Miniprotein binders against Protein EXORDIUM-like 6 (EXL6). Designs and how they scored, part 9

Target 1, 305 residues: Protein EXORDIUM-like 6 (EXL6), of Arabidopsis thaliana (Mouse-ear cress) (q9m8t8)
Amino acid sequence: REPPSQIPNGTLDLSLLWYGQFTPTQKERVHDFIESLNFDAKEGLDPKVSAWWKVVESYQERFEVKDIYRQKKSNRTVAPRIKVKVVRSYVDEKMKYGKELTMGNGEKLVETAIGNMSKVVPVVLLSAQVRAHGVGFCDGTCQHNALAKIKGQKEPRRYIMVSNPEVECPGECAWPFHTADKGPRGMTYQPASGEVGADALVIQLATGLADLATNPDLTKSLFKSETTPYNDDVKKNHESSSMYIVDPATKCTRVFGSGAFPGFTGRIRVDPITGGAFNSHGINHLKFLIPSIWDPKTKSCWTPM

## First folded at step 16 (miniprotein)

Design v2 (from t5 with K6R K52R)
Fold by OpenDDE base, fold request of step 19:
Structure v2 (fold): chain B 305 residues (1-305), chain A 96 residues (1-96)
Amino acid sequence: as target 1 above (305 residues)
Amino acid sequence: SPEELRLYQLREEIYFLELMIKYLEELVREAEELGDPELIKFAERILEFLERLIKELEEALKKLGVDPEVEEAKEKLEELKKRIEELRKKLEELKE
């Protein structure tokens, strides 16, 4: 089958597994953030979370598709949209696999998040009750964007796993809402939601989502459908693969605004009423602090501000 | 109005600036006490950023015209500017 003449709009169907007990604020912030990714209301306040997601979507331009060039208007390429939806939200408060996670248990969590859905992206969120050292957290990693071999499936599945940033390495994972454990301590800000764990969780989730959605495997996960068959055997001609780095959000870790450097977030805003730090707006004018992303065009970390 | 919204956003940035100035004042004190050249450099880098930011904010406020709320914001920036100037003086003294 001939490769498609254009990259269709993709849908990122997320299956959330809440492993353990989470606060209502944590759950709300995650849902609100995800919903904000595709919220492009003209009347919304700038900067927007959706603008950040557009940068993520722009990574699809790496595919040499004839129609992409035709859609270039005024030096702007129209990239396909990536719609993000939560299609499943499963809560395991009992923590079936225990509080102490091993690599084996981690895989089981991913399997649980997938369930019987072959197309979903599993997102495993670990509560503060969980000890996640056994799966590699607190070793320079605050979130996992990785591939897991799932029993019964031929191809590995990409997943996101996030530990609780208040418990698991807060000096790294909850910055800038917690003092840094290495280097300059920097300014510590208040979270916009009022909960460090909620806003920090969103930062990690955002990082994971951006890295996942910009990954070359995205074509397999997002664009393979019954209606738009994707030929896995076709070597995709990528324009300049060198410009499109892997894990662009991780590359720009701890950069939240222009002028950022180690120990400093860069230019951000702070709500004078709540004291909450933010750099973007989501649905209903909700304020978020989201990570920057490597822009392959400018070869710099793109920030909302 | 668009102008009111812009002013509101500028206030959020001004507040950020204020927080950072306060932080920097503490940092400079610490640097003075410890005599840590790396900390001094770090403080200087922050100060340079703030000096640029305040100029941008001043220019942004000028575009909003003249009203009591805008004037209040300008006054706040003037206060913060003085604090920045004092920090610059202190850092220069520490570098000597």
Scores: ipSAE 0.842, ipTM 0.942, lowest interface PAE 0.5, mean pLDDT 89
Fold by OpenDDE base, last read:
Formats: structure tokens, C-alpha cells, sequence
Structure v2 (fold): chain B 305 residues (1-305), chain A 96 residues (1-96)
């Protein structure tokens, strides 16, 4: 089959599973954030969430695929765009598997999130009431991207699982909206949304999405189609592991602005009216505080500010 | 206008600066009371950042020209600058 005439953009179709009780603000905040990833309006306020996502997209430049990069007008490698959209949203308010999750139950949640959709990225969101220690949360992290073996599928599926830490471990995962458990007692700020859980959840989701989207395996999934078969002969242009690291957002955890160090967010903005801390703008000028990401070009944690 | 927008954004940063200065003032007091050298170092590191930030903000405001609102922001920065200077003095005293 003839290679596409245009550089194909990738698409991440997210299937959301809301496990537990979430507030409308939390749900809205998540949706708004996701929609902000590809919102690049010229008239928008800077910094932009979309600029952050462009850094995520740039990780695709590490691969040279003839079929993908054929129309390079310039010697510059242009990374394909990664469009992110929610294609499914399922709510389990009753928490079928209980409030205390085990690894086994976690996998079942992933299965539930996938449903009958073979190409979706399952995103499991755990409410504040869920005890997610059993799946590894509240032990240094409140988000995870991983592979799950799904019954009936030959290949494991990559998923994102995130937890609202506002109850279980706010000092670990809700900083700077909550005092940190460890290290210097840094300044704490109000969440821009007005809800700690909402903004904390977004931080976790952002981290998970960035880590997932920068994963080398994603290239295969993003560009493989029935009409355009993926050529497995992928040559890495940049073999330097130091440049294109795995889990670049996790690597830069708790860095929200330039000059950050343990106990200090770095340069961020605070809305004088609401007191909300933020470092980026999304759709409708919504203010977000998003984590930094390892920039392969600068070999440092990139922040919007 | 672009200038108005820029000023608005600068105000958001100025407010951040103000909050951090207030925090640092408390931190320095605590450091003095506890005599914790690590806390002093931490405070110093923050202060160094703030000193750089305020300079940058001052420069940014200069680019906006002469406007009553801009002048107000400049005045605010001057106030904050004085507080930073006082913090510096205090920290230096603690290090002696």
C-alpha cells in the first residue's frame, strides 16, 4: 500500500473510567485539561498547555520512519501531532471492586475502561475515597502508566491510572496545594479550580499522559492503521538515552517553573483574585498548574514558565 | 491591548513574588529561632531566586512605558525590593 501523502498525525483516543465519586469540578477540570492539549489558539494567553504538549510530541522525533516523515520539506524533523480526545467515559460510582484496590482489581478496572474498544487508551481515574496503595499509589507516586494483560487480547495494553490524592496522601501528591510530607515546608497555594483534588488529579493525569505519549511503544500504536501499515523498520535518529528518557514527566516531578528545587515550585503565577496557582493556560483561558517534562533538546526539565 | 495583557500577567507574577516574600520572612524568622543551618540555606536559595525574579520583573515593567497602572506595579515592586533587601540583611546576619 502506498505511503500516505501527508505526515500522519497520531491520535490518542482515551477511554475514561471514573472509579468512585467525583465532583463535577473534578470531572470538568479533567475534560478541560484534555481538551487544552491540542488547543493552540494564537490569541490565547501564554504560557499554554498546548506548548507543553508540543514538547511531548517532540519525543516522536527520535524515530525516523520513512512513511511518516517522507514529506519533509526541510532537513528538520517534524514530529507528528498527537491529538488527544475522549471517546468514552464510564462512571462506576458504586465501585464494583470496592474501595481498596488490589493489583488484580486494578487490571480489571483497565479491562473495564477498554471495554470492547481495541484501540483506545484506557485511563482509570480513582476518586479520593479509593485506597490505591494496593496498586502502588501513595508511595512516591499517584499515577502510573503501564502495560496490562487483557483477557482475550494477544498484546498487552498500555494504560494510565491516576488517583485523586486529596484524602489518601495529599502531602505526597497534592503539593503545592497541600503541605508536603517530606522536605522543607514550602509555600502552599490555592488550586486554580478551587478544589485541591481537581488540580491534583490534573497534575497526575498530565504526568501519566506525558509519560504514555512519550513511550517508544506508542509510535507503533499511533501510526499503525489498516490503510497504512506500520513499518517495523524504525530507525532511531537519536539513540541517546539521555535525551529521550522514559517517563519524562515523572522524572521532573514537582517542578512547576524555572528555578525549582525541592520545596520550591519554581516560577509560577498566582491569580490575585482567586489565589490560584498556575503556570499555563488551556481552553477558554483556563489556568492550569501542570508538571514539567524532560525536554530532549535542552536536556532539562522544561516548564511553561 | 497587548500591553494591558502583559501588565496583567506581570501582576500575577508580582503577586507570586509577594507571597513568596511573605513566606520567606516567616521562614527566616523560624530559621533564626531554631538556629537551623539547613533552613538558613534553604531560605537563602529562595531569596536568591526572588532577587533574580524581581529584577526581571522590573525590567519587564520598564518596557511597558508610562502608565498609571504600570507605575503602581513599579511601586509595588519597589516595596517588595525593600523587603528582599531586608531579608538579605537578616540572612547575612544569621550566617555570621
Amino acid sequence: as target 1 above (305 residues)
Amino acid sequence: SPEELRLYQLREEIYFLELMIKYLEELVREAEELGDPELIKFAERILEFLERLIKELEEALKKLGVDPEVEEAKEKLEELKKRIEELRKKLEELKE
Scores: ipSAE 0.855, ipTM 0.948, lowest interface PAE 0.4, mean pLDDT 90
Fold by OpenDDE base, look of step 17:
Structure v2 (fold): chain B 305 residues (1-305), chain A 96 residues (1-96)
Amino acid sequence: as target 1 above (305 residues)
Amino acid sequence: SPEELRLYQLREEIYFLELMIKYLEELVREAEELGDPELIKFAERILEFLERLIKELEEALKKLGVDPEVEEAKEKLEELKKRIEELRKKLEELKE
């Protein structure tokens, strides 16, 4: 059997659950960001959100069967693309499980986000009204990439849960749009969207998505086709590669530009009109501030700037 | 034009630089008042970054050629450079 000339592109179908009340700006910002991941316009301002996502996609190279990724004509290894789409959006403004979430309720939210869809990645977004300490937030993090056992399903499902930290713990999760609780306060900036909660939420979502997309478990699911030439044995050997780390975005938390150190974002840009801080451009030249990602090749945090 | 776009981006970075310099000036004042060695170190680290950044921005502007808008940006950088130099002097004095 001729080795497939190209590894098929993967698709992440996201099912969003909006738990609580969100502003239109928050919702729009999340959607715009997600759409920006695969927006590879040749023309536009750099850096790009899509370039950031390409770094995420590059993690798939760890599974490179040299023979599959090598385009016969070019010694260049092309990493498969990961297309990200929102396929479902559900809003629970009434917060049926209450404002204070327990771990049990968190799991139910994941179940709700999945619904009857077997191939979706559930993304649970918690509004600023939600107290998310019970699910592990506001203790060093405001996002989770994890596995949940879903009732009726044999295999656990990977999910992303993110919280808008603007009320509950802005000092932990809304930096640099809010003063940090720990370490140097650092310079604070305006959010590019005009709303702290919106931009902070995007940072959390970006982190969660990057960590999820780079997880070896996801790779198995993304490329599970009957036609995938991936020998399970080869995958196991590559999973053991010490070069790639788990949760590369989390590892590079609070790094937004080159030269970053605790209390300093690194090199970023600020819109002189709005005062908004950003390091990347998405669709329609929207400005975003997104986290850095650990680059296993350089063994450093890759920054958009 | 690509050059205009580049200049626009450089202006955004220059503005970032200006904001950081202003922040650093406040930090240095606070450091002077409190005598906190950790704050001084933090300020120095920021200063070093800004010194590198300003140099890079100057070089980037040189590549854009000579036009009135570019010259204005250069003048702004010169102003900011002077402020950085003053901050360097102050921080050195605080170490003594």
Scores: ipSAE 0.823, ipTM 0.933, lowest interface PAE 0.5, mean pLDDT 89
Fold by ESMFold2, fold request of step 19:
Structure v2 (fold): chain B 305 residues (1-305), chain A 96 residues (1-96)
Amino acid sequence: as target 1 above (305 residues)
Amino acid sequence: SPEELRLYQLREEIYFLELMIKYLEELVREAEELGDPELIKFAERILEFLERLIKELEEALKKLGVDPEVEEAKEKLEELKKRIEELRKKLEELKE
């Protein structure tokens, strides 16, 4: 029998910078969610957080956007597997730049999260009392996935910035765990963690990670430093065959299940014991509510359930 | 054990359905009091979804065989189905 083809492997190394003061639940919830992305056990309840992550990992192949995952000397298309690892966790509880962040000071936090690590994705998490100006948080945007120019480096670095919205704009960025501040009031639910901010941070982080990991520039970067069956000439194929889909999780903001429409999450589950709303399962029997991902073939959101 | 897990997850969906029915009952009451056509339209979309969901859950429970816990879940769905029928009747009266 022919041996199985080796699956392309990459790591997504995250450097977390916790800016401000967070509860233990908020920190644990974020770490548990990240670990759940790698939790690919056959046992346990569906849908799994890791199954959602597999949609992200295989976005290009699943939706036929590009052939960048094909082996160089084979017609076989192989979806990558991406292990997500926290390689650094840095805490700035004293808030070096205060509670009011300019765009420039926000980028300095990104630089701090990078440090001297050449292959890391910085994730800046802002506590509930911090306001980041110029990014659009609480004014149409709930997470930020962008590029920053880093002093002494030729190439800009991609980063994720998320904010705990429970004080400034829970009705915009913590729905459905808080009454919406605009549009249909809709049904609201309890957060499975017991804290609105903790579960809102997970929604925003999941959105940012999905948007980042579905970006073909990031996918190429993940495999450059390793032996890979992927075609190294991906730029040549970029211009000939497919369109890049920008931020497919952000395109599905406030969609959590099938049948969603403004004011309605779509099909989800609620734990009768805790009252917590969720659409996926992670490590330690934890339950998470995570966003949907834009499917360009159906022109609709792919939902966890 | 696999059927126990399936029932466990169905009860989580039944509870979601029950919460949505309670929400819709209040929404329809508000729509009647305010006379708001937009609330009526919103309630109609939700009710259509709930009518489809409850049929799916009934079919899923039929596949689980005979068990006191399964029968309890079926009885709960029959209660919810009656509430959905009353909501449909009320909503049609409001649209007139």
Scores: ipSAE 0.841, ipTM 0.939, lowest interface PAE 0.5, mean pLDDT 83

Design v2 (from t5 with K6R K52R)
Fold by ESMFold2, last read:
Structure v2 (fold): chain B 305 residues (1-305), chain A 96 residues (1-96)
Amino acid sequence: as target 1 above (305 residues)
Amino acid sequence: SPEELRLYQLREEIYFLELMIKYLEELVREAEELGDPELIKFAERILEFLERLIKELEEALKKLGVDPEVEEAKEKLEELKKRIEELRKKLEELKE
């Protein structure tokens, strides 16, 4: 009886570009959320943001194809931990390309966020007054996970662009902190940070990070190591969960807790002191409302509660 | 302590429940005023969820030791349970 194999842990290096003016709360909230993905101390409060991130990490689990077909639960690999860190931040407070971004100017911001770093994921954050065209913002989502052609590189680079929806379309992308524009006008809640824009940015960023990190193309790059004891051909005998599900967080849009349906978040908590709604905890006991992510093992949206 | 933490987290869920009951009370009044069958249907789905949640919270509180703060939470939950029962009665009248 063979013991399970451990896949080497990886790091997801982010380069943030802050385009426009952001409040200190918005910047701090995003950084605190990112740090909370790595926070798994036993004395930390449950449910944890990192427990949600472990669902993302589980997409790296490998099963023999016959085990998947027979629905056998033996796992020949152990999912890696993926540490997420911000390796660089850029600030363009004066908005070099103005408040109305073309797709092309947006890709120039991506190029700036990459700089000379060959293995970074650029994350472009747009302030509330910025309008990005051609990316589908304010039509069900305010995050964009795409490929950009980068000067001097043969292969396109994957990036995340998120918008603070507080001004343009809070009813599309800031629910449940704002009344929804479409569908049942359900219960709304106060943001745990005290700012609708800050907590909406976290929801959109969480969605984009989960969809990006489960993408098979990044899976190949995240776990490459010259020192790993496993040969590169081990993957030939297995398929990961990423082979079956594309964009698993987007698939679960507006599901925040068990029992969710249109107009209802599902089961969440509200802090009786601050009034803030949340479903998870991060560093420093901070409270976050994060979206769910599709779990192929249960064929349902995994929720913190 | 672990029990104090458990009670604190249950209070966060009880507060969520209280806010949802307040919202539902307003929704049911709106549904009655307008006679809107879609609002009635939406309210019914919410109420079914709240009825299940309060049952879970009651069971969770019973597993905690005897303490004045635990008894306060139980009394709050009994208040909310009565409001849920009144909402159920009103909603059944509207569906007629």
Scores: ipSAE 0.849, ipTM 0.943, lowest interface PAE 0.4, mean pLDDT 84
Fold by OpenDDE base, last read:
Structure v2 (fold): chain B 305 residues (1-305), chain A 96 residues (1-96)
Amino acid sequence: as target 1 above (305 residues)
Amino acid sequence: SPEELRLYQLREEIYFLELMIKYLEELVREAEELGDPELIKFAERILEFLERLIKELEEALKKLGVDPEVEEAKEKLEELKKRIEELRKKLEELKE
């Protein structure tokens, strides 16, 4: 069967697990951000969260399409869209596994997030009260995009786990809304939402989503169908491609605008009324500060501004 | 109007610039007190960025024409420009 001329649009169905107590602002901010990813309204203020997500989507075209379809880059090939939707939201305020998480408990949280749904991407959100050091957070990162072995399933499942760092390690993961622990003492700003934890959580989630969406494993899951020829050898070739970068958002950690360097965000905007820092607009003109994404073509971090 | 929206966005960038200048002023004072060459270099790097940014913002405002609100923004930029010039002078003195 001839490979299709166009890659079909994909959908990421997210199953959210809220582990611990979250404020309404935190929950709303996460939902608003997710909804902003595919909000392509012509009318609105630039730059847009959706434009940022388009860059994420472009990874499929730039690096994977050729390998997936064994086709030469055709000017007619449009990058597939990745629609992101929350299909499940579960709240565990009681924290079934306690405040201090172990690696084992972390896996159980992923299992809980999956539930009985076989095609969802589990997203585990850890509240500020959770001690997430045991699952590898507060050691340079507060988000994971990883594979977990799930009981009863043959294939490991990709998941995103993010932590609200506002209490445990704000200096590592809440910059620029909190002073950084390492490097030069940079300028700090107010979060656009008014809550450090909410905006920091969005940064972590954005990073995790971007890294997941650009991962070859996801490409396989999104675009491999009975009707779409998929090159199974792509996994082997991607590691060898000089243009393929794993976790492009993580690579651009703490880069929020053009001209950024350690201790400086780069060019961003600040709301003169709220003092909130942002570099993009979502639904209803909501202001977000989102991470940059590595562009292998330019060998630089792409920023909204 | 598109022009009003653009002015609004420019004000957000001008405010960013103002905050960074204030920060840099504090940083330069600290650098002077500590005599830390690394801090001086860091301050200089920020200053260079701000010098480029202010020029860009000035050019952007010129494109909006003549309006009282635009003029107010221009006046603000002129003030900030003076502060940047003073920072440059101070940093040059610290390098000597």
Scores: ipSAE 0.852, ipTM 0.947, lowest interface PAE 0.4, mean pLDDT 89
Fold by ESMFold2, fold request of step 19:
Structure v2 (fold): chain B 305 residues (1-305), chain A 96 residues (1-96)
Amino acid sequence: as target 1 above (305 residues)
Amino acid sequence: SPEELRLYQLREEIYFLELMIKYLEELVREAEELGDPELIKFAERILEFLERLIKELEEALKKLGVDPEVEEAKEKLEELKKRIEELRKKLEELKE
């Protein structure tokens, strides 16, 4: 008789800080996307945002990094589950540190998003009003998944920072909803939400969440469990130190569907009524364009469609 | 119904195809004007993808059975197929 499979339980608690002014569409779009990660109704339309998230949840087992998730009897995978919750939102529409942020002020925003919560991932969202170059955006980077030193704390804190790129660098960070700055002139599309900034924020947030959740070293401190798949494999990870895949969603930047290459999204869908481009469905039949995830077995990007 | 949902999603892919064909028609015209081998190569990669996608969509429509909306979608796809054939002819002329 075999024991029950170990199914990791976890909650990824997000604390959002909205820095600057955002439209209702931008705020709703981000919240709807986050809710869609947990929405696994069988009656929903495929491809699903939650199916994409299941690839993220099972990344270590799916690509044979940690074998403890495999259901040995059926030779099928028992996927881990990570619920994503917004546990707090802060709003600073008056922009306490102004519209031209420094790295130091950026870290203070992370501190604000943390508050007094010890087990939260702060997510700082910068509005289009913010000149984000001072904190490293629009220079090859469209989202941050990084560590910040917090005053009064010994250990640095992991955070995600995204910036609405529609004013400052849409050609770098809002393609395919805006013409690209570099590479071949590619086809562009309308954002499914009707706002370039809203759908660009979703792409960047999805990238940051996937990169965070697939990194076992980063996620070990975020979950409480007596036995977890991340802790159980510390010895094995040490002996197989070359198995870690760094930032697998970032590795698939600008890949949205099968057959993608520079200047071409790959196979996606477009709504004939709105013109909105998408590759997945979330809650309320909402349509999202979300990034792909690097698959080390095929040495290519796993795509939503 | 399940068949109505499948047709609905196929029409979303057919519209994606239509937009890509319009884009490719402009790109091939630009490639002709400039004589740029890199634009020609880029257009060729896109055209190959569209040729494969059309065949997949044709096969998917055949599985839906006989319905006026399905036949309308098939006729649309035949229109797009002719435009792709014209693009293929033009692109082959440019490569020579």
Scores: ipSAE 0.842, ipTM 0.939, lowest interface PAE 0.5, mean pLDDT 83
Fold by OpenDDE base, look of step 16:
Structure v2 (fold): chain B 305 residues (1-305), chain A 96 residues (1-96)
Amino acid sequence: as target 1 above (305 residues)
Amino acid sequence: SPEELRLYQLREEIYFLELMIKYLEELVREAEELGDPELIKFAERILEFLERLIKELEEALKKLGVDPEVEEAKEKLEELKKRIEELRKKLEELKE
């Protein structure tokens, strides 16, 4: 049997729960961003969101690929792609559990996002109307990936929760579209979408997705059991290597381009027409500002620019 | 054309540079007024970055050949370079 020419792709099926009222721009921006992750346009403008996602995908290189997928001729370890898709989108504009979330309510939101789907990653998006302190936001972060115990399920489910910080804590989570609360205020830029909340939300989502997708515990879930490209037994002890870290996007928070330091984004671009700051291009040449990610190969924060 | 696209991208970076220079000018003024050494250091760090950036942009523009639009961009960079130089002088004065 001819070895399969390509490593099977992983899949990350997202179930989105929109908790609260979101603007059309916010919703569109999130969807556009997600779609941009796997959009490899050959003729597109650089840098690309997809290039950023490739760094995320590169974390899979820590695992030993089955011999059948090893290309004999090229020492080039081809990392599998992680295809990200929204498979469900549910909107709760009424905010069933109120505006002030508790941890308990947060878990319920995760449950709602999962629904009856066993293989989805729930993504809970909290609108600007939501007070998310109760779930740990606006204390240095507005996103997290975590495990939630779901009623009726034996194993906890990993979820992403992100908050639109534009009202509750823009100084913490909406930088550089808002002045920072801590440290140097830095230069503030316009969001490329025109809405602070939309672009800030994308930053949070990007961080959460990257951290989730690079989590070694999820590797098995990314691939169908029958199509896993990795040997089960050989966790390359690279986990112990400083090369692969947990939450690589969080590690590189507030780094948006080369030369970044506290209070400065680093090298980014600004659209002279819109004034929007960006460092990457997605689908249809949409401009995004996305956070850097720890690159295991270079042991540094990879920046789009 | 690829060249046009590249120029477009460079313009976006030039605009970023311009915005940052403007910001830095304000920052330097503030630093002067407050006499805050930390602010001065911060400004200096930004300045150093911008100095590197402008050089890179200049080199990038050189690769695009001779075109009126390219020349315009070069002229803009020259203007910005002068502003950076002035900022450097001011910061040096503040350190004394």
Scores: ipSAE 0.850, ipTM 0.940, lowest interface PAE 0.5, mean pLDDT 91

